# VHH binders against WD repeat domain-containing protein 83 (wdr83), part 24

Target 1, 315 residues: WD repeat domain-containing protein 83 (wdr83), of Danio rerio (Zebrafish) (Brachydanio rerio) (q6dh44)
Amino acid sequence: MAFPQPRPQAPQLPQHLWRTVDCQQGAVRAVRFNADGNYLLTCGSDKSLKLWSVSRGTLLKTYSGHGYEVLDADGSYDNSQLCSCSSDKTVILWDVASGQVTRKLRGHAGKVNCVQFNEEATVMLSGSIDGTVRCWDTRSRRMEPIQILDESQDGISSLKVSEHELLTGSVDGRVRRYDLRMGQLQVDYIGSPITCVCFSRDGQCTLSSSLDSTVRLLDKSTGEMLGEYSGHVNKGYKLDCCLTDKDTHVLSCSEDGHVYYWDLVEGSLTLKLPVGKAVVQSLSFHPTEPRLLTSMEGRVQVWGAEPEDAAENES
Below, E stands for the ipSAE of ESMFold2; O stands for the ipSAE of OpenDDE; V2 stands for 0.75 times the mean of E and O plus 0.25 times the DockQ between their complexes.

## First folded at step 9 (VHH; framework vhh_ozoralizumab_d1)

Design g4 (from e4 with T108K S110T; at its last look DockQ between E and O 0.04; V2 from the best seeds 0.00; counts 0 for: pae O 12.3 > 2, placed apart)
Fold by OpenDDE, look of step 9:
Structure g4 (fold): chain B 315 residues (1-315), chain A 126 residues (1-126)
Amino acid sequence: as target 1 above (315 residues)
Amino acid sequence: EVQLVESGGGLVQPGGSLRLSCAASGFTFSRYAMYWVRQAPGKGLEWVSEINTGGSNTKYPDSVKGRFTISRDNAKNTLYLQMNSLRPEDTAVYYCAKRFTYYYEGSKLTVYFDYRGQGTLVTVSS
């Protein structure tokens, strides 16, 4: 009698609200987990970047130095540095502990929409409405970018770095994947302005959201459309999308106040998470656990797969 | 095996029209954005048009915008290029392509395509 192999427990999705944080930053334009997921970053229309404890929901530090709203941020792998970008056309490197500006980098001709470290945090990559990606050396005193990628025909809305690859989404309706080692650029035409891009965790696929209210999964190597996910509303805002920690589901923000979860393979809607009544602007999935951050207006919410009281007992 | 077979090329006078077709096989046609590219004598490959998987969105360079129209029939695995108001500078071999790839040769970007057919020659001459 073959013991029925326990049905693989359906991956638990973050659906339980753990806490709400009033950020007091005006509109929060981006929320991001740090590298280890213990802290979260909020980018505000008040021109500040804030660091918070995920577990406590308490403010740890405020980073001031931008001249306009902060649009995106990222933490280094070792949690020693932050980078941010702004409507003031600058990219800033911060020391996490001191809160001080290490570098303020100028060169973009327009708003900088997205920023990320490479794996070693030796380079910051930024994307701007000026249609360029700029690479900045974090160790150099040189204020000039080490590389400018200007192949986009319109603004860069999103970028992600994975190992030696750079993925960009543009308002021109194209996803661009740069292999920095090979000196190769792959271009996939989506046809609608891209709002967000990301890699799957295994690095085999790319995910893109666009203003036609569609999220698309592409095979990285072939460019084949593997999945299309719809039902949410994305018509007028730069909204985030991502995959879960195990690449089982696709997530997207929506203008209708919800976060949508789709099964990656089946393409079916799995969960419609009610966040609020306004536009969900940004989301970030935890790197290793089923936890989710969402931003709406001036509030950030932390979501878990289980009620909060149950999660503290297993640690 | 991926196959792309272009047809419809020929000799035409300036101001004339041609319709190119590309028959695709060996892959799921409807899951790929498709492209037309051309190579004029003594010149490199030039992007001419692109169309998304569903055919709802298209894009053209300024050189052919308003004159060329890309379309697709996913049921027939066929890509089309309607070319109107043809000019002598449109003279080239036209290729159907599945994906766009650029290679950096130093500081210069060179365009390559993963898959393209044998091409069809379009000659615009009085």
Scores: ipSAE 0.894, ipTM 0.950, lowest interface PAE 0.5, mean pLDDT 93
Fold by ESMFold2, look of step 9:
Structure g4 (fold): chain B 315 residues (1-315), chain A 126 residues (1-126)
Amino acid sequence: as target 1 above (315 residues)
Amino acid sequence: EVQLVESGGGLVQPGGSLRLSCAASGFTFSRYAMYWVRQAPGKGLEWVSEINTGGSNTKYPDSVKGRFTISRDNAKNTLYLQMNSLRPEDTAVYYCAKRFTYYYEGSKLTVYFDYRGQGTLVTVSS
């Protein structure tokens, strides 16, 4: 009697708590993996930015220099620099090893909600409640922005850069995609204030979360809405959304203390991950592995697809 | 083939009303945000309104806000524009559009609509 050949297992999703990081930063507004996923950044309401080892959960460095809470941060591809943005209306470029401020960039007229390096870390891009995106040169002594993008005129909540494209989300309910190579700006109207945007890993789709408690997947080339994911709560907070490392699932933070997972193609809810009893404000998915960071109030947690000790025993 | 066919234009006195329709075919209408734009004689294209895929959200420039109402019927693949309290400056050819892109020419933005109909003329005069 032969047993039936087992079906391939469904992709394992991060749902097993590996670590809780004791940040001591007040509320943590954003958590981010670095480019290779070995480190994580925590953006504190106490005005601090901290760098941690993901695997050990140990603090590696504290970066002090913002005058108010830190709202977002990003690490350069080579781990030599960090950028951060704050309610103090500034963007800071940091040297990772020394912890020193390389530049403190002013010009936004309101709090800066989002910041990211381009792929080569030659430019930083920042988005502000003042409705502008500003582009900053990382390698020159110039303290003025290279370019100001003011097409929105409403608050910018999120931005992401991929190759030659910049994707932004605005309170005006529009997702904007700038192609600086071709000199184009594609605008897609979602309707409700946007809280987060990202590209799919394959570059063919865009994902947006908005204050109507809905995450939407659009075909980048046509603007067709390919998926619509709901059931979570997003009514008043800037919450993160993302795709898994292999584009199999859509994730969203929620004001009800969960992270929601939907199958990207079918649109069905796959997992409702209980994180806690407060707003889950931020998440970050590992670039190549099924590993998730979450932030809820002052608690940052690392989640894996298997229990950590079981994974060690298997490998 | 994507088709957008506008109708409902005509001559109307100031203060009057018109309802424009746009019949859509050749694509899945309910999966796209839709737009109305207009072009007055001798002028460039002007965005007039937009509506999201489900019809729950709409947006207007100040020049028409409170007077114009965009709506859609996804079961009938039809987009509408109700135009009230019409003014002579509303005289234009009106188009429905499926998507739009801006191209940069220096600092100037040039609008390109990804599929629009042939338009319907609205003339407001006494």
Scores: ipSAE 0.545, ipTM 0.828, lowest interface PAE 2.0, mean pLDDT 90
ESMFold2 (binder alone), look of step 9: mean pLDDT 80; pTM 0.799
ESMFold2, look of step 10: ipSAE 0.442; ipTM 0.781
ESMFold2 (binder alone), look of step 10: mean pLDDT 81; pTM 0.805
OpenDDE, look of step 10: ipSAE 0.000; ipTM 0.289

Design g5 (from e4 with A33K; at its last look DockQ between E and O 0.01; V2 from the best seeds 0.00; counts 0 for: pae O 15.4 > 2, placed apart)
Fold by OpenDDE, look of step 9:
Structure g5 (fold): chain B 315 residues (1-315), chain A 126 residues (1-126)
Amino acid sequence: as target 1 above (315 residues)
Amino acid sequence: EVQLVESGGGLVQPGGSLRLSCAASGFTFSRYKMYWVRQAPGKGLEWVSEINTGGSNTKYPDSVKGRFTISRDNAKNTLYLQMNSLRPEDTAVYYCAKRFTYYYEGSTLSVYFDYRGQGTLVTVSS
């Protein structure tokens, strides 16, 4: 009699508020976990990037150098560098330890909406309202991009890098996947301005959010729609979406002050997380743990699957 | 209580190899990214390697890339570091860790790895 294998415990979703941080940066435009999830980055309308401890909620460093609001940021794999982009049309490479600008890269013709490192942090990729993605060498003293991708017909709102692939979302209603090694481009037409894109953890699917208040899961190779998720409000803002660490659920920000969780496979709403009364603009899911960051107005919140006291005992 | 016990250190000649082990207890090992760090004499802690929960993704600084390999056995709650082509500059106490924190010493941001064990000494000398 085969002992019934305990039903895999339903993945625990971050629903417990651990802490709220007043960032004092005006509006926080983006919140991001660093590579290991121990720290978080906040991008502010005050033109600063801030590094915080997730566990303590304490400010560690402020990075100043942008001329306008910071719109996105990313940390390198080894936590030694940060990149950020701004409405000032620049991308900045920062030394984490010193807080100094290592590179200030110019070239975009408009505000830069999104930025990310490649896996080895040798290249920064940035997307702009000017319709271009620019690739920048972090090791070179050259100020020119090493590559410009200009296939988009409108502004780039979001980009993600996975290994040798680049995924972009554009206001032109298209998701573009670049194979940087093979020089191939796949275009998926969504038909509504894209607000955010991401890869599934297994790299087999793409997720995109758009201003029609819909999040879509696509097969990466075929472009087939595998799932549509709705119920949230996304009409006027660039909102973030993502997948959980185990690709079990889809998450999206909403203008109604909530974060929505959907079952990836069933498409059903699993959880509606009350963040506040304003627009939840940005979210970031922890790379390995069921933890969530959300930003609303000038505040960042850390969420866990268990109450905070319980989480400390397991660590 | 979180416990990490490093082993496998010793004296080795330049170009030699060592395999370090870290036995973990007191926490759900498989749920955490794990790290190797080292501290050379008179220097601060340096990140050496990172591995994700499933063991499929590893990261290294340039200083050890291509020479060191991190791996894990979640069933045994054990972390490993295979060190090849060892150099004198690799001489350090090596620690396994599940978490780190930034801290400032003056104007310099440094990294502290908490929940580390006593470490294991690796000496690379001719």
Scores: ipSAE 0.000, ipTM 0.216, lowest interface PAE 15.4, mean pLDDT 90
Fold by ESMFold2, look of step 9:
Structure g5 (fold): chain B 315 residues (1-315), chain A 126 residues (1-126)
Amino acid sequence: as target 1 above (315 residues)
Amino acid sequence: EVQLVESGGGLVQPGGSLRLSCAASGFTFSRYKMYWVRQAPGKGLEWVSEINTGGSNTKYPDSVKGRFTISRDNAKNTLYLQMNSLRPEDTAVYYCAKRFTYYYEGSTLSVYFDYRGQGTLVTVSS
């Protein structure tokens, strides 16, 4: 019985600015929490990837090796490895501590838009404007992908991995879910180019954003649309969407400089968070706490559920 | 329970026309893309047409393009297929479908259309 439950009373949402980080990376194309939420990654148009402490707001390391903009990145669960992808058509595996490139993987015919480790970090998965998802073995020195998924009719914009499942979003207007354990692929046709996909925290729903300025929540097993969220602007940019740490709200970036929050069940707009006066291109929600990262131009902002002065006095 | 009930088939001469309908119930029809598929005697399923939720975008394979027209009436929960210039090769049982599902078996991808009705037989012969 995995349908949405009644929401708890009035959860606190990140709406108070705690910190602004000037990343000095040109435009920040993606911002990502690591798996425990203590660190964040910034993907720069200056070709750099940077690792930061969330709590201190301090730069920990810079990773240089891409030939063009860094478009996405992910950290392994044990914090020992990073992967990144770029307009230079490559995927890079990094050693976190040394900053060294472990491998630079070529094979995509175009910009690589998204990258993620599987949970064991034995595989990196990458999606490209060339319409393929490629799987790379992290444990061997092979230069070829161990698997290529080419079912998409247009570019791959987003992917997410959860245990035995791979969720992809494509410019062809389709969300694809691969069940690698059972050898199955399910396709949900949204009808507009997809910009971001993710799973709900309970694993029973999928969320997608698309260039018709609409975020949609679907039942994973049936493909039934459970929710539809609009009012933001998403017409030409690859913008992030997500669910809150407790699956109470849906969030989306917007081209109008806001992050939009909708109540998941009611579909009503709860908060229109002013981030700035330019495109909010990326966001990431903390895995367990009401904390949000946003990127707009060259700045990353950290948002909390309470004013920072009160939070700082807790220690 | 989801139900799809096809009708409008029959015997027709080459060059003739038929209009198929599909009555849908048990789901919110207007929220789903709909498809027509067909199965000729001794052959597998063939995709015939696709229509978006609002009815404004339609797609066809080359084998039927220009001869077949898919449409929908969301107020009546009904899907239609107008078939003109029928050929003997169009002889098949026609089904409407709510969506399709792919099964990925290792490196091999299998395609399955999710249909639930009995279908409606169209026979094109002299």
Scores: ipSAE 0.000, ipTM 0.175, lowest interface PAE 14.7, mean pLDDT 86
ESMFold2 (binder alone), look of step 9: mean pLDDT 80; pTM 0.795

Design g6 (from e4 with G54R; at its last look DockQ between E and O 0.93; V2 from the best seeds 0.00; counts 0 for: pae E 2.5 > 2)
Fold by OpenDDE, look of step 9:
Structure g6 (fold): chain B 315 residues (1-315), chain A 126 residues (1-126)
Amino acid sequence: as target 1 above (315 residues)
Amino acid sequence: EVQLVESGGGLVQPGGSLRLSCAASGFTFSRYAMYWVRQAPGKGLEWVSEINTRGSNTKYPDSVKGRFTISRDNAKNTLYLQMNSLRPEDTAVYYCAKRFTYYYEGSTLSVYFDYRGQGTLVTVSS
């Protein structure tokens, strides 16, 4: 009697609302988990960056220093530093504990749309509407970028770093993957303005969203289109997309107030998460757990796979 | 094995027109963006056009914009390049390509193609 192999537990998707946080930052342009997922960052139109406890929903620190709205932020691997970028054309390095500006870096000719640390947090990478990616040394007192990547024909909307690779999405309709070790650049033509890019967790695929209301999965090595995901609305806004912690599903923000989940392999819509009535602008998936952050207008929501009361009992 | 076979090149007078074709095999054609590139005598490879997987979007450099049109038939695994108002400076070997890879030699960016055919020669001369 062949013991029925336990049906692979359907991947648990974040669908239960745990918490809503009024950020009091005007419009929240980006929400991001920190490296360990215990904290979240919010970027506001009020020119501030805020750090919050995910579990408590309480404000821990406000970072002020930008001259215009903050558009993106990232935390270092050790939670000691933050980086942010703004419409003021600057990138700022922050000390997390003190809240002080460590570096304010100038050089971009336009608003800076995206920013991320490398793995060791020795370099900040920023992308701008000026069509350039700039690499900044976090350890140096030098105010000049250590490298400028200017191959894009239009603005950079999104960038992600994975190990020695840099992925960029541009308004020119191209996804660019830089192998910084090999000195190679791979270009994949998508055809529509890119709004967001990311790597799969295993680093084998790239995901891109574009203004044609389509999310696309590409094989990193070959450029083969592996999947197209549609049904959401992305026509006028820079919206985020990502994969789940186990690369089982694709997620995208939508202008219709929802977050869409697709099965990565089958391409079918799995879940349409109702967030609200306005544009869901930003999302961030937890690095190791089925938890999701969403931003809409001035509010951030924390979502889990189980009701909140059940999750506290297992910790 | 990936194969790209270009055809349609030839001798044409300035102002004339040609239509190039590229027959693709050995891969799922409809899952790849496709490209035309050219190499003029004594010059490096130059990007000429690109088209997305569905054929809904195309892009051209300024040098050929308004004169060249890239299209594709996914059912026939064929890529096309309609070339109008040809100029002597368009003289080159034209290649169909599946993907672009750039490599940095110092401060110079060079174009490398993962896969391209043997090419077809286009000569524009009076």
Scores: ipSAE 0.898, ipTM 0.951, lowest interface PAE 0.5, mean pLDDT 93
Fold by ESMFold2, look of step 9:
Structure g6 (fold): chain B 315 residues (1-315), chain A 126 residues (1-126)
Amino acid sequence: as target 1 above (315 residues)
Amino acid sequence: EVQLVESGGGLVQPGGSLRLSCAASGFTFSRYAMYWVRQAPGKGLEWVSEINTRGSNTKYPDSVKGRFTISRDNAKNTLYLQMNSLRPEDTAVYYCAKRFTYYYEGSTLSVYFDYRGQGTLVTVSS
């Protein structure tokens, strides 16, 4: 019997609802995969941070200690620690297993919008409406920041760390990339307030979303704008953008209740995913698989590239 | 090869105006944010304006805000700086650039631009 030739595979995009999680945290301001993609974090306007199993959809632990909304969170590579930031102007380092606050770090003069560990989890980086990025040592008992980066002329909305590079987005319309090892800073002017930044998976590009309802892809080494993606609505909210696990598509949240997917190379809209009837405020893409988290109001949804058992639950 | 050629400088009295031009070649001009920087005699480089790829957004330091206007013509690969109400402290060599990098030397920032031409001298003197 002759074997059929395999057909070329179309890009797999998460578009099938697998799970809905009612977080009971008020509005979920941010949703994040952990480093291996098996857990998710939800940042509640009710001041709570929660950790969930992605595959089971079950709550594993609630972390309480912030005085106001939790705005962002991250998990360490080894799943032993969490960090979070809040409108209460603090950054908290948590022990995952015990649920205890390891450190509550003060110093920012305003709401802290974003937080992430470096890859080794030796440092936490936080960005605030006060226009500063602060670098905190996770290993020592020091409560002062190791470094304060104050080059921004307005609030910091987003930050991401990859190897020894720090990428920040600011309300001043600039994307800044710091080489933390060599002490240098490159600045790219986008022109509109930045809401989210990230690196491409291959590390060669940066992606930014801004309040002109446009997502832009830049060549990291030259600053050349390689792609410009629009058609969604981003006019007043801090909304997330990202690349797919294989850098085939650009994604953005939207104020119209959808997640938009564009082909990275062609720039054409591939999918307009209906999430709901309110602002889709946050998303997170799985590090290695075509799996997406979305948050809309108090609801988090997990999306996969193939149907699970969603046909029975689609109504 | 990347080339940026600045022109339009000269001697002007305080309160006067000049329009600088920067002719760009060797790269896709419309895909880059562009910048004007200046270097006064005996001083370091100073950022004076920036403009995004579309030309729809601009930014200035307080020292020139309201007096200088950056613009671009992507069809002609040309960047402009309209300088009004010029003051003696605006005296400098003006350069256009397509990207810049800061290097920290202790607590001091040094600036480097990926490419700039010879610049154009603006002298504001009575």
Scores: ipSAE 0.486, ipTM 0.805, lowest interface PAE 2.5, mean pLDDT 89
ESMFold2 (binder alone), look of step 9: mean pLDDT 80; pTM 0.794

## First folded at step 10 (VHH; framework vhh_ozoralizumab_d1)

Design i1 (from g6 with S110T; at its last look DockQ between E and O 0.01; V2 from the best seeds 0.00; counts 0 for: pae O 15.2 > 2, placed apart)
Fold by ESMFold2, look of step 10:
Structure i1 (fold): chain B 315 residues (1-315), chain A 126 residues (1-126)
Amino acid sequence: as target 1 above (315 residues)
Amino acid sequence: EVQLVESGGGLVQPGGSLRLSCAASGFTFSRYAMYWVRQAPGKGLEWVSEINTRGSNTKYPDSVKGRFTISRDNAKNTLYLQMNSLRPEDTAVYYCAKRFTYYYEGSTLTVYFDYRGQGTLVTVSS
């Protein structure tokens, strides 16, 4: 029996354009995969939220009900509900199939920048320029939040939920991690206004982007800065960052029309992906596959690791 | 083991100046944001300054802004606090820290330090 040879490895980074979708929503402020990666959400400056099939690139439903631009959205794990937040200071809970507004939640004193379900979709968490995070019960008809977190000294720009942990980023230059079960809070000082936060896929690190044009990776348990990634432009926009599906690379949007990729461990720039000639405002990485969504102005692009024509059309 | 050793405190008259130092060992100092806190007699801990890993960004509460300056020397693993225009209300034991844990006790958020030294006493009195 011959010894196995290493297989040639194709690039595992999404760098090949598969689709461009002109969403007809004005600027797309946020683009998000749903939990299984088969659908995507687009948050429009025209006040609309739209749901699309990733594989077909086709519009499935439009959700109208916000009075101003939609800034963020999330889908529940079972695809039955959506939540969204807006400059109109509200959070909306939607029924996916009917398109009906289930709840329109008021209480924030300013624009709501970010929203996410917890894993069971029993709670929605929202973060606002008013400096608070508010927790809303999805199962109750009650219109008041079940909890308000007001530790931040300035606006909340980003939040993410993983198990019993809540990670927030604030304009006050701090990343906050709440252990919602144990009643603990860890605060990490970055020093520049935070624009986006996320967990690594293995749950051991946090990633943050900030207005000093730097993305930082921290050890979650110790607060040690493990990596610092720069070379992109992030000086005035709320831009997204993320990790690849296997935690091999760090990504960031940029005001120069590119998405930057850095090797997580070495910190070196691996790829400067040209998306277009305007600010790339949002990105989302597929939960399990090397697939990337980007938004730039009113367009969403889907990127894959192989050319789609080469993978589909050749025989 | 992680060590933070504060020094430079003492008795000073109002309007005077003092520079505190914090010698760090047992960890990679340059990879952590650092903090100064103080505890006045009979009072809880009060945050007085923070500095990011590079030393490029600093933050202060209004009570000390303009009078105190945090700095760091990553080559010497040392954190500093320059205190100018000292007032009697600045009298406290001063501590440095590399990270905090906050806990909810009932509805109150309370600060606990995971690691800190013995502190250095600053007394501002005539």
Scores: ipSAE 0.652, ipTM 0.861, lowest interface PAE 1.6, mean pLDDT 90
Fold by OpenDDE, look of step 10:
Formats: C-alpha cells, structure tokens, sequence
Structure i1 (fold): chain B 315 residues (1-315), chain A 126 residues (1-126)
C-alpha cells in the first residue's frame, strides 16, 4: 500500500503582515535584504542608508554621505561592506561596522539607479540614467572604473549579477545579458521601458518588468518567452519584481498599492497582497525563507507566511 | 500617522474600579498585538497586560493578575483595560502601546514598542 506521498504542500507565500517600520527617511526608494536575510537595508529620500535587524526590528546603523536621495543599495556576502548609489551621481562603498565611507566613486553623468556587488564583493556594478554600467574595483584605490558598458541607448534602470553574468534592464526597452568571462552580449528586445530585472535562482531564466504593466519570463539562452504576467499597474514608476526563494512564483510591485503573486508555470494570479493605498515602490524577497519586504512611501513592511503571533501559541 | 489615545483615568479609592480605553488609528489595529504599560512617579515603565491580535490570548504580570483584564474590539479599533480592586501602588500614568517587534533572548521574550499614547493618569488614594 504505497503511502500517499504527502501532497507537496503548496508553497507558503508571505501574506501576513508582521510589522510596519517608519523609517524616517522620507520616501523609501529601495528595500533590500542582506545576503543572509537577517538584516534589511532602506534607502531614503533623506539621503541616508539605514541598516535594520529583521528579527529585532531595530535600527542598527545610519549611513550618511550622499548628497541626494539614495536609490539603491546592496550588502556584501559577508556583511562587512555596503554599496549604495544616489541621485548625486555617485556610488559609495561603506564599512558596515564603522559606518564610514570607504570609497566615494564618481564618474557617472547622471543619477545612479541601481548597484550590486559581484559574488566575491570585489567589484561593484552600477547602472545610471547616463546609459552606462560601470564596474568598480573595491580593492583598488583607483577611483576610475575598471570597465564601462555603454551599449544601452537610454538609462539603465536595473542590473543583477549572477556568477559571471550581468543582466541589465534599460529604458530603451532592452534586456542585456553580458557574459563577463566570454565577453558576449545577448540582447532581448521587450519594446517597453524596463523597470526591473532579475535572474531565476537556477540561473536559467531572466525576469523583467516594464512600463507596459507586464512582467516577462525569458529563457536565458534562447530568449524565448516562457511567461507573461499581468494584472498589476506599472505605468509611471520604476517598480521592483522578483521570484520567490524557490522560483515558484513571480512577484511585482504595483502602483495600485498591491503586490501581485503569479504562479510561475501557470501564469495565473495566486495572490494580490494589499500593502496600502499608495505606490508600492520596492520589494525584496528573503533569500531562503518565505519572507517579503515592501516599501511604500516612508514605511517598510515585513511579511511572513505565518501569522507572527502563531508562534506563541505552540509553547 | 499612527495615533493612540488613552482615556478613562481618574481618582479612585482603594478597592475601586476603572475602565481605560485606547482609541487606535493610522494602522491596521487587528494585525498587531497590543499592550498596556504604566509608569509610576519616579519609576520606570512597567508592563501591565498583553493581548494578541484576535483577543483570544492575554497575559499579565503577577502584580495585576486577577485584578486587571485586557480586551479589544477590532471593529472599533479600541483597546480596553478593566481595572478592579485597585491599590495605591497602581497609581501611575497608563499607556496604550503597539507592538513593533519581539525577539527571544534565550528563554526571555523581549518586546519592542514603536508607538504609545500620551497616557491617562490613574490615582488610587484614599
């Protein structure tokens, strides 16, 4: 009698609000988990970057040094360094512990929309409205970029690094994938300004959102459209999209105050998460757990798959 | 903006009763555990009661257990504290507080509050 294999429990999606944090940074432009998911970063219109404990919900450190709003940030794999970018056209490398600026990098001709470390945190990559991606050596005292990628015909809105690959989204309506080892460039034409890009966890697919209120899943190698996800509103804002920790669902921010979840394979709307009444600007999914960060106006929200109070009843 | 407004405080004789209310606005009240805390003159903040989101679970310190009852009406966005058998040592400013987060340090639960009201004064005096 074959024991009925436990029906794979439907992936638990973050839908329960755990907490709301007033960041006191004006408008929060980006929220990001750090590498291990224990901390979160907030980038504000107040020109600061803040580091918070996810578990404790406490402010740990404020990073000040930008001249204008901070638009994006990333933490190194070992939580020793942060990078950020700003409307002041600079990229900053920070020491996490001291809160000090390690390097302030200049060179972009416009605001810098996105920034990320490579896996080893030896390079910072930044994308700007000037249409360039700049690569910066974190170990060198040289203030010049080690590489400039300028194939974009308009501003870079988003970039992601996976292993030796760089993925960029541009307002020119194109997704570009660079093989940094092979020096190869693949261009996928979407036709609408790209707002966000990411890799699937397995690295086989790319996800892109655009101002036509559509999220698209592409085969990385062939460029074939594997999925289109719609129903949300993305017409005027640079909004984030991502995949869940297990690549089961696609998520997107929306201008209607919601986060949308779609089944990756079926393409069907699974959950419409009510965040608030304003534009959901940014989201970040936990690297290993079903947790979600969202930003709206000056507040960040933490979401979990289970109610926060449910853990107290089992004791 | 998150607002918590306490009411119902006053002067009462030992053995008397009071009912405090807290009106909440600016957040989804039903999604957060709520607390009463108090501060006596010259003393620090003391936890008085806790209620979970559904109102099905309540906690009290030994100092008020059996005398105080916390409750909530999520439809009205209101928190209550029924105080019976009041004692002079219960004299304090009572605050409604919203739970921001909690974490365990070993076996000890630590609660962080992000918002509290202006408080209402309770004076127990003969």
Amino acid sequence: as target 1 above (315 residues)
Amino acid sequence: EVQLVESGGGLVQPGGSLRLSCAASGFTFSRYAMYWVRQAPGKGLEWVSEINTRGSNTKYPDSVKGRFTISRDNAKNTLYLQMNSLRPEDTAVYYCAKRFTYYYEGSTLTVYFDYRGQGTLVTVSS
Scores: ipSAE 0.000, ipTM 0.212, lowest interface PAE 15.2, mean pLDDT 90
ESMFold2 (binder alone), look of step 10: mean pLDDT 81; pTM 0.804

